# Designs tried in a protein design chat: VH-VL binders against NAD kinase (nadK). Part 26

Target 1, 268 residues: NAD kinase (nadK), of Syntrophomonas wolfei subsp. wolfei (q0aze0)
Amino acid sequence: MKIILVNNRFKENTEKKAQEIAGQLSALNVEVIIDNGLDEPYAGTVDFIMVLGGDGTMLRAARRYGQRAIPVLGVNMGTVGFLSNIEINELAEYLPLILREEYSLEARMMLEVAVFQQQSLLTRVFCLNELLLRSNSPRMLSFALEISGQKLEPYRGDGLIVSTTTGSTAYSLSAGGPIADPQLDAFIVTPVASHIINKRPLVVSPEREISLHLLEEREAIIGIDGQIKMDFGAENRVLIKRAPHPLLMVNLKAKPFFTSIDRSLQRQ

## First folded at step 1 (VH-VL)

Design p31 (framework fv_patritumab)
Fold by ESMFold2-Fast, scan of step 1:
Structure p31 (fold): chain C 268 residues (1-268), chain A 123 residues (1-123), chain B 113 residues (1-113)
Amino acid sequence: as target 1 above (268 residues)
Amino acid sequence: QVQLQQWGAGLLKPSETLSLTCAVYGGSFSGYYWSWIRQPPGKGLEWIGEINHRGSTNYNPSLKSRVTISVETSKNQFSLKLSSVTAADTAVYYCARVKSYYDSSGYRAFDIWGRGTLVTVSS
Amino acid sequence: DIEMTQSPDSLAVSLGERATINCRSSQSVLYSSNNKNYLAWYQQNPGQPPKLLIYWASTRESGVPDRFSGSGSGTDFTLTISSLQAEDVAVYYCQQYYSTPLTFGQGTKVEIK
């Protein structure tokens, strides 16, 4: 068995904890690869991915490894989140179940995001939560949204979010989007501070292709899962599709989505 | 660890169709683009095109009218067809994996290569 | 298409000496938004497929010896072998991946002596 341990190099003691866990797994004849974000994603075959950290570390792991159809377990290191399943102090209890493959999997859709300059592909990334198009200056954006060849009336405002159902509780929620059952596959298209009062969030089929481009030259950025930023100008267009594979999330214990989100919203 | 095995007919007559297949072993086929690249004897490398496991393709415009890349996902295989060959198509043909980094900016270097297949077009 | 031109076409270098190969693109391969140069270098030994050495103009591929280094930005790039070893006798190619079609240089043959 080969396991990737994904940790956050910028959090105190996470590297030390990753080394400790790697030692424990090696004692059980498990080969361990540590991914602390310094190198490219591990290119070889692996059986399991263990993410040590909060939701941000899980988002990075999903972008790096989510398309490989490998089980991914979120292990929380202290901050309560939506994407972790067990706490770090529970890992020893659950480790035998992991090694015996005694767990269930939940599939979570991902986005495939391709950014072009004219006809040239500049970047292709996958993400678990969302793509954000936003202004990088005090000026509002004017931009075009096309859904499966259907051109909508122009948008004016600070930007737009294209989210997965998993991302419905992230940036999309803050911008006024709906809370979606993460077991559903759908795109949620949420305007950010739209100047046009009746631009509402849209829920569309995940089989649809979504494209965005600016109608006026502005300073804008594309954000991916709140972690990757890239400049976006009128010469650029972005194409968003359902990614080929969902992220396969490991369930070792029940974590009821609706009661969790309800409690979170009541606490702020 | 990940290996690309390629095969197909190496000797063709002008006007025939070139057909080559590449199979991926020891790693995930999904999540990558897979490319065909050729090298005429004594010359440099020419990118032909790429395909992913869903059948999405990008082709070199200079070859687009003659080239088709297809995929057989159940077998982890992809294939190249080049129609109406001439002596100018004589080359070693390589299949290769696009070194795809999902957190990066359109990364299209080739990190794993097949052994190559010499295709000779007789006149 | 972006045209890639290497210089020299061939060079002979004594063992232990520095080898320098240049690559020029017909247009910039620097993307201003991320400040990355979309350029790779490959080594090809006779009868073998190319091997990736460098990507993003200066990042060494895993397993590549540190005597290989890449530098440059925009349109002018250099591959340096700081101390040539016998195993480094090969043809070297630069490649841009800024735009499709992906294009390669014509190659530089490195020989001993």
Scores: ipSAE 0.000, ipTM 0.394, lowest interface PAE 14.4, mean pLDDT 85

Design p34 (framework fv_patritumab)
Fold by ESMFold2-Fast, scan of step 1:
Structure p34 (fold): chain C 268 residues (1-268), chain A 121 residues (1-121), chain B 113 residues (1-113)
Amino acid sequence: as target 1 above (268 residues)
Amino acid sequence: QVQLQQWGAGLLKPSETLSLTCAVYGGSFSGYYWSWIRQPPGKGLEWIGEINHRGSTNYNPSLKSRVTISVETSKNQFSLKLSSVTAADTAVYYCARAGRITIFGSAFDIWGRGTLVTVSS
Amino acid sequence: DIEMTQSPDSLAVSLGERATINCRSSQSVLYSSNNKNYLAWYQQNPGQPPKLLIYWASTRESGVPDRFSGSGSGTDFTLTISSLQAEDVAVYYCQQYYSTPLTFGQGTKVEIK
């Protein structure tokens, strides 16, 4: 068995814990590849991905490896979040089940984001939560939204979020979007500080293609899962589709979504 | 490198329409906002409005009902029309460039020479 | 609209001495997401268009002498001329480019004592 161990070397001794776990796995004849985020993703085939950290580390792992149809387990290192399944102090208890492949998988949709400069593909990125288009100056954006070739009336405001259902509790929630069951596949399109009265969040089929471009020359940024930033100008266009493969999340321990989100909202 | 040349009528009677044109030489017209700014004799600066190469405009609300800025991208020119002029519209009118392709609404780094417009009987 | 207020309206400074001009905005021109102040300073000599001196509150435009400096953040800004020269006799304007309508201060006239 070959396992990728994903960690953030700069966060609270996670590198030491990763080395400790790698040693334990090697003693059980498991080949371990450590990905601390500094290099390109591991290009070889693997059987399992173990993510050590919070939701941010899981988002990075999903972007790097989510399209490979490999089981991904989130192991929480002390920060509460929605994307981890077990705590680090529970790993020893569950390790035999992991090695025997005795777990269930939950599929989570991902976005495929393609950014064009004029007619040329500039970049293609996958993400688990959302794409954010936002102004990078005090000046309001004016931009066009197309859904499967249907051109909507122009948007004016600070930006727009195109989110997966998993991302419904991230930036989209802060912008007034709905909370969505992550078992559902859908795009959630949420305006950010719209100046047009009655611009509401949209929930649309994941089979639709979403296109965005600026109608006026403005300084803007595209954000991916809150971790990647790209400049976005009037010569750019972005195309958003459902990614070919969902992220396959490992379920070793029941963690009901609705009670978790209910508790989170109640404490605000 | 970049130069703004402006021209238009300098003498108007009350109720007439002011028309000024600004041409951009030696640089790209696209990627910037292009503004009109006026200055009455002995007074300060007042921003009139702006336009980009796509024809998007923003106007000073105090002048919005009387002002139109238009662009002719094929000639790298933009123009100001101000209707129903009065003596209060007597001023030097400047065209100016604001910002870069990555930053819009930036400071005015290039200015035209100015056109004195006098409104009298 | 953001109102820009300069002080003083005029000042007389001896050659080689420090000149200080203040500018206050009616609301903050600091954009928190990029930590930049959308504030510029211009110099206008008689019969000429304004010339950009400072942008982003403290960044000196290329070719502007180092005796000119800008400082401040949010709502309170200062233009300083560390050692006034004869060619610095002019009217100085601050300007916000945070939001439309773009607005200027009323100007400060600097003269030699």
Scores: ipSAE 0.005, ipTM 0.538, lowest interface PAE 9.7, mean pLDDT 87
Fold by OpenDDE, second read of step 3:
Structure p34 (fold): chain C 268 residues (1-268), chain A 121 residues (1-121), chain B 113 residues (1-113)
Amino acid sequence: as target 1 above (268 residues)
Amino acid sequence: QVQLQQWGAGLLKPSETLSLTCAVYGGSFSGYYWSWIRQPPGKGLEWIGEINHRGSTNYNPSLKSRVTISVETSKNQFSLKLSSVTAADTAVYYCARAGRITIFGSAFDIWGRGTLVTVSS
Amino acid sequence: DIEMTQSPDSLAVSLGERATINCRSSQSVLYSSNNKNYLAWYQQNPGQPPKLLIYWASTRESGVPDRFSGSGSGTDFTLTISSLQAEDVAVYYCQQYYSTPLTFGQGTKVEIK
């Protein structure tokens, strides 16, 4: 068995724990690769991904490995979040089951985000939470939203979020988006400070495609999962689709999402 | 109520391939390991191998060269193939479910009714 | 492979009396990190599949009568029927699921004296 341990190089406690766990796994004849985000993603085949840390680390892991259809376990290390399944102090309890691959999987839809300059592809990224288009100045943006070829009225505001249902409890929530069942596949399109007070979020079928472009020369930014940032101008467009592969999240402990959602949100 | 139903040919000639299928009803297919276990007449139990819903398998080394376990997740089914059978492969074959995580571990909490497979010339 | 050995091979006990079956593993099935024994006990009646009685060495499966109990740790385990009933006549198996291949004891036949 080969396992990737994903941690945050900027969090010393996660690095130390990764080394410790790596030692334990090695003693059990498990091959371990530690990914602290410094290097390129490991290109070889692996059987399991263990994410040590919070939601941010999971998001990075998802972007790096999600397209490879590898089981991903979130191990929380004392942070509040929605993407961890067990706590670090529970790992020892579940380790035999992990090694025997006795776990259920929950498929989480990811976004495929393609950014273009004219007709040229600049970058393509898969992400678990959301794509954000926002102004890079105190001025509002004017941008076009198109859904499956249907052109909506121009948007005016600070920006727009296109989120997965997983991402519904992330930035989309802060912007006034709905909380979505993580077992549901859908896009959530949430305005960010729209000039139209009653501009409502859209729940969109994952079978549709979403396109965004600016209608005027303005400085804007594309943000992905709050971790990737790139400049976005009038010459650019972004196309958002359902990723061809979902993230396979390992479920070792049943979590009552809806019964605990209020409690979790209050801690954030 | 979760139940396992199994079926397949019960009479084989030597050198033929044993083929059995087990279907899961009334419960989730994911989150468990599914095993094949056999029992020769009047004898004990022998674990053949296991599979999960993603197709990950583990086989008994004693049978690994002849055993193939496969899964069809869309049908909640998994199958056993045992090649080059001999009289020694005559047994009742059971499919079984390993307990869910944090409950039974890999103990078998649900069993099929068994299928007698006789290898005779 | 972890070899499982039961004793005795057969046991005759009077109704209402205690029946004790032992199971020994060739190596420990205790996982030190979680202190759980990966050991199960089964009851099998003629013409039926085995029925799970005990898992984690000492936890009773749902619906199993209180007269059944499992004990032991590491390599030595015991299934106890505190007061044998007529319906308890069967073959009993221990099984380890600590490592693959999964292995069973040879079975113990319990009869009424």
Scores: ipSAE 0.020, ipTM 0.521, lowest interface PAE 7.0, mean pLDDT 91

Design p36 (framework fv_patritumab)
Fold by ESMFold2-Fast, scan of step 1:
Structure p36 (fold): chain C 268 residues (1-268), chain A 122 residues (1-122), chain B 113 residues (1-113)
Amino acid sequence: as target 1 above (268 residues)
Amino acid sequence: QVQLQQWGAGLLKPSETLSLTCAVYGGSFSGYYWSWIRQPPGKGLEWIGEINHRGSTNYNPSLKSRVTISVETSKNQFSLKLSSVTAADTAVYYCARLSYRGYSGYDYFDYWGRGTLVTVSS
Amino acid sequence: DIEMTQSPDSLAVSLGERATINCRSSQSVLYSSNNKNYLAWYQQNPGQPPKLLIYWASTRESGVPDRFSGSGSGTDFTLTISSLQAEDVAVYYCQQYYSTPLTFGQGTKVEIK
């Protein structure tokens, strides 16, 4: 068995724990690759991915490995989040089940984001939560949204979010989008501070293709999962569609989504 | 370095159309907004509007009904037309570049033309 | 529209003394997402076009002497000339570039006593 341990280079506690766990797994005749974010993603075949950290580390793991159809387990290091399944102090208890492959899998859709300059593909990235188009200045954007060949009336405002259902509780929520059951496959299209009074969040089929381009030269950025930024100008176009493979999340322990979101929305 | 040269008719009668042109030398025309700003004698600066190399415009709402800015990208030129002039339109008219300092901001004026005095009198 | 108000309208300062010009915007020109103030200062000598001195409220343009400095945030901004020289006799303008229309202050005329 070959396992990738994904951790955060900038969290000393997480690095030390990853080395400790790697040693334990090696003693059980498991080959371990450590990914702390410094190098290119491991290119070989692996059987399992264990993510040590919070939601941010899981988002990075999903972008690097999510398209390979490999089971991914989120192990929480004490940070409250939605993408982990077990706590680090529970790992020893669940490790035998992991090694015997005695767990269920939950499929989470991902976005494929392709950015073009004129007709040339500049970059292609995958993400678990969302793509954000936003102004990088106080000046509002004027942009075109097209859904499966249907051209909508132009948008004016600070930007737009195209989110998965997993991402419904992330940036889309802050912008006024709906909370979606992550077991549902859908795109959620949420405008950011629209100056057009009738622009509402849209929930559309994940089989639709969404394209965006600026109608006027402005300083804008494309943000991916809150972790990747790229410049976006009027010469650029972005195409968003369902990624070829969902992220396969390991479920060892029942985690009640609705109770969890209800608690996190309680203000104190 | 960038130089802006401007020209056009300086003497107009009320109701005529003001026409000024600005040519850009020594730098890239694309990637910037190019503006017209005016200054009546003894008064402050008033922004008229802006245009980029693709012809996208923004105008000061106070002048929008009378103003047209156009671009001739092949010549690195942009032009101002202001219709139905009155004595209140007497001013020095400047063309200027809005700077591009990376994607974090570009809306201040780093290069200016010499100015053209436009006098409107009967 | 964001209205820009300068004070004073005119200022007489002795050579070598400090000159201070204030600029107030009718609403904040601080953009919280990048923590930048969209505020510039210009110098205009008689018969010449304006010349950029300061942008982002406090960043000095290349070639501008270090006696010129900008400060402030949000709605209140200051241009300071630490030791006035003869060539600094000019009209000074603040400008916001937070939103269109782009707007300027009415100007402050700096003269030698």
Scores: ipSAE 0.000, ipTM 0.438, lowest interface PAE 12.4, mean pLDDT 85

Design p38 (framework fv_patritumab)
Fold by ESMFold2-Fast, scan of step 1:
Structure p38 (fold): chain C 268 residues (1-268), chain A 122 residues (1-122), chain B 113 residues (1-113)
Amino acid sequence: as target 1 above (268 residues)
Amino acid sequence: QVQLQQWGAGLLKPSETLSLTCAVYGGSFSGYYWSWIRQPPGKGLEWIGEINHRGSTNYNPSLKSRVTISVETSKNQFSLKLSSVTAADTAVYYCARGVYSKSPTYYYMDVWGRGTLVTVSS
Amino acid sequence: DIEMTQSPDSLAVSLGERATINCRSSQSVLYSSNNKNYLAWYQQNPGQPPKLLIYWASTRESGVPDRFSGSGSGTDFTLTISSLQAEDVAVYYCQQYYSTPLTFGQGTKVEIK
């Protein structure tokens, strides 16, 4: 079998640990590819992806490999988060189960994001949590939201988030969005500091197409999973739809989502 | 219900490449590892290697430098190539299905092909 | 590599009598976390491919007669044929599937006395 180890190139201890784990796997007749984020994603076939790090590393792995329908395991390296299943000090205990494929899979929807300039496609990316449209200046934005051909009344404010249910506990939560069961498939559309009174988050079918464009020239950015940033102006538009494949997340042990989020909120 | 049909050249000269194909009928190609096993005349069984529907392979270290197993998922077929053959490669070659319950590890074989006798001689 | 050693190499048993074949692995094939032995037994009749008899050391494959049973754990395993029938004349192989390369015992030939 063949395993990709995804790690954070900017954390020295994570790089060292990845090399150590690769050596252990090689001793067990497993082919290992290390992806520290510097090169293009590995193009060959693989059986399993192991992500060594926090939620940020998992988000990168999801963008690189999430559309390939390969099992992905999050291994936490000390920072608490929602996307890891086991801790690094538990890996040795669970490694035999991983190699014997004795685990369950949880499908998590992803977004497909296409950004255009006039009629030309500038970029197409996938993400696990959300797309953020936000002002890049002290001035608020005026922008249009269209859902499957339905044009809504103009938005005025600091921006808008289009989130997956997995992303409901990320930036969307901070902006006032609902907490969603990650087992559900839906888009969550959450305004950021809207100037229109009682502008509420929307929960819509994942089969819908969502488009955004500016109604007046402003300095704005599009953010993807908090990791990719792109300039966005009145000549740009973005189209968001459900990605063709969900991310397949590995479950080796029970992680009680509702208890975890409830405890996290009480610490605020 | 599931049947494995195998074919390929039966007579080879030393230094040639052995090529055998196994086709899966009556069942899914996905969810299994597919193995090649050989048996020299009057001797025991030797595992050559395995492949899954994603193309991931494991090979016997003693044969690794000469063996390639490939898969054609659209045809439900997998194939064995063994390069630089010698008289020591004379054997009956079997393809077989490896059973596992959601595991990429190495299981028992529940369905076997008929076998192909390969003779290496000048 | 895990080496599999069978004993005896050859066994002659009268019809209706018990046949016992032993298999020893060079290292344990018991995985403690799931408590399973990664050990299988095969029967090979002359001119035929091997046929699966037993997996997980003691689980009988569907269609295999009750007279066949497997036992043992860790490194020592036994295949028992409680009452030998004429169609049981064959070579029997044990196999470990704990790690690659998959390895087989050298075989035990069972004949009628």
Scores: ipSAE 0.000, ipTM 0.368, lowest interface PAE 22.9, mean pLDDT 86

Design p39 (framework fv_patritumab)
Fold by ESMFold2-Fast, scan of step 1:
Structure p39 (fold): chain C 268 residues (1-268), chain A 122 residues (1-122), chain B 113 residues (1-113)
Amino acid sequence: as target 1 above (268 residues)
Amino acid sequence: QVQLQQWGAGLLKPSETLSLTCAVYGGSFSGYYWSWIRQPPGKGLEWIGEINHRGSTNYNPSLKSRVTISVETSKNQFSLKLSSVTAADTAVYYCARTRPYSGSYYTAFDIWGRGTLVTVSS
Amino acid sequence: DIEMTQSPDSLAVSLGERATINCRSSQSVLYSSNNKNYLAWYQQNPGQPPKLLIYWASTRESGVPDRFSGSGSGTDFTLTISSLQAEDVAVYYCQQYYSTPLTFGQGTKVEIK
């Protein structure tokens, strides 16, 4: 068995815990690869991915490894979040179940984001939560949205979010989008500070293709999962599709999504 | 070892609907995409579409208006329906899984069904 | 759609000699963020389904003989059979899995001289 441990080198406790866990796994004849985010993703075959940290670390792991159909377990390091399944102090208790493969898997859709300049593909990335198009200046953007070739009336405002159902509780929620059951596959399209009063969030079939481009030259940014930022100008176009493969999340412990989100909303 | 068994009607008349089923044995249905691929006699391979255990599909745009892939997760089965067939739809139809033999990646088609010859003739 | 073009359409090679098949994609299938080429090679014997030989352009599938190797990056790829054996008489296909629709080359038929 080979396991990747994904951690955030810059979080105070995670590097030490990653080394401790690697030692424990090696004692059980498990080969361990540590991924602290500084190098390229591990290229070889692996049986399991263990993510040590909060939601941010899981988002990075999903972008790096989510398309490989490998079980991914989120292990919380004392933060509050939606993407971890067990706490670090529970790992010893659950480790025998992991090694016997006695767990269920939950498939979570991902986005495929392709950025073009004219006919040329500039970059292609995958993400678990969302793509954000936003202004990088105080001036509003004017942009075009097409859904499966259907051209909507122009958008004017600060930007637009295209989210997965998993991402419905992230930036899309803050912008007024709906809370979606992560068991569903759908795109959620949420305007950011739209100047046009009738622009509402849309829930769109995951089979559809979404494209965005600017109608006038502005300083704009494409953001991916709040972690990657790239410049976006009038010469660029972005295409968003459902990624070919979902992220496979490990369920060792019941995690009640609806009661968790309900309590979170009550605190705000 | 994971095996794919496929079956369905082999002889059709123009305008009829093609129906094929693929069953997965010896492994998990969840966590993979399952595809249909066809090959006309003496020609190359054409991808038709794919489905996962949740029923999410991707189709080849050239066939999207006529193709439906569906899943019965409780039976580890998925099925192809292709409507309004013509002689151009005559081909061997394969079902396949997108993962290497070692079971570690969503990469290529690592396991294939034996194929079903479908002939459309009047 | 990404178009896959193979060359040659057919190839005759003596037993024990090297066979080389080329595959060209109309767009790069190299993903810069993970530095992987989304390219596979298949072998198809008469009356049988295709069999996976190579994925990630150069990674040999388990059970595939060492004489098969893949190379190339971006848009230009090669399948090499270092010493052709009788059982290697087949049609070979390249395939990209970078973008849907998934597409295959037209095939290269390998025969013994």
Scores: ipSAE 0.000, ipTM 0.379, lowest interface PAE 20.5, mean pLDDT 86

Design p4 (framework fv_patritumab)
Fold by ESMFold2-Fast, scan of step 1:
Structure p4 (fold): chain C 268 residues (1-268), chain A 122 residues (1-122), chain B 113 residues (1-113)
Amino acid sequence: as target 1 above (268 residues)
Amino acid sequence: QVQLQQWGAGLLKPSETLSLTCAVYGGSLSGYFWSWIRQPPGKGLEWIGEITHSGSTNYNPSLKSRVTISVETSKNQFSLKLSSVTAADTAVYYCARGQYYDFWSGPTFDYWGRGTLVTVSS
Amino acid sequence: DIEMTQSPDSLAVSLGERATINCRSSQSVLDSSNNKNFLAWYQQNPGQPPKLLIYWASTRESGVPDRFSGSGSGTDFTLTISSLQAEDVAVYYCQQYFSTPWTFGQGTKVEIK
């Protein structure tokens, strides 16, 4: 078996723990590739991806490896997030199940985001939660939203979020979007501080293509999963569609989504 | 627009616990690391620690035994507790948003609170 | 820890003249996979919090005037203010975001001559 162990080298405790886990796996004749984010993603074939860290590390791992249709397990170091499945102190108990491939998989849709300048592709990225378009100045944006060739009335406000169902509890929720079952495939389109009072969040088929561009010269940015920041001007256009592959998340331990989010919203 | 509002006790005696809170307005806690950074009078900046909306923390090893950062996502707030203070802890304390521009880099701090002067004296 | 050292500690420059501030890291902050330097510059006006000016060693934050520029790679970095304005009187800090804990330089005070 060949496993990629994803960690953040800039977190000294996670790097040390990653080395310890790699040693334990190697002792069991598992080939381990450590990915600490500094180099290009490992290009070879692997059987499993283990992510050591919190939700942020899982989001980064999903961007690097989510399109490879390989099982990905989130192992939390101290606090349970929405994207981790087991705690680090539980890893020894579940390791035999991992090695025997005795687990279930949950598919989570991802976004493919392509940013253009005058028909030229500038960048293409994948993400698990959302794309955020926002103003980077006190001035509101004026922008166009097109869904599968249908041009909507112009938007005026601070921005827009295009989210997966997994991302429904992240930025989209804070902007007034619905909580969605992450097992469903859908785009959630949530306005940010819209000047037009009747602009509501939209829930649309994941087969649709969404495009955005500015109608006026403004300072704006595109944010990906809250972790990547890109300048966005009137000469730019972004195209969003469902990524070719979902992230395949490993379930070793039951993690009931609705009771977890309900407790979170009750401040418990 | 994103605004960080901070508050807490500014005058402490040696051995007491410093407690400061930062509230985030105009944006979500999600997708960022939220930091406490201090500056002694006339000196440079020292990073204390950071927290995510999910409660994951990282602390400066120099302060780890005395520092606790917590988050209250329902109130869009995060807080700093620093125990067993001494005169060396006298500083302006800032809360700040850590923006990651790349996957595995650390943060740059693009929004800051106004700062709270904390004086530790007898 | 990565130690950040700035020079000079203070600098007096006439209005309209060039100001140059140096920053040295105790180890490389260059990410070789994407050729990015994990280095930022901040401006702190008296009584105010720091303001981000530059990230990736040379990329200006939105809204930052063109007179501010960053250069350098690896361990040696420079912030240049091409034509000093009155509002540029401040203390400037470099910051590495390559390895935790995140560390800042000691600061360089820029004053008008």
Scores: ipSAE 0.000, ipTM 0.418, lowest interface PAE 12.9, mean pLDDT 86

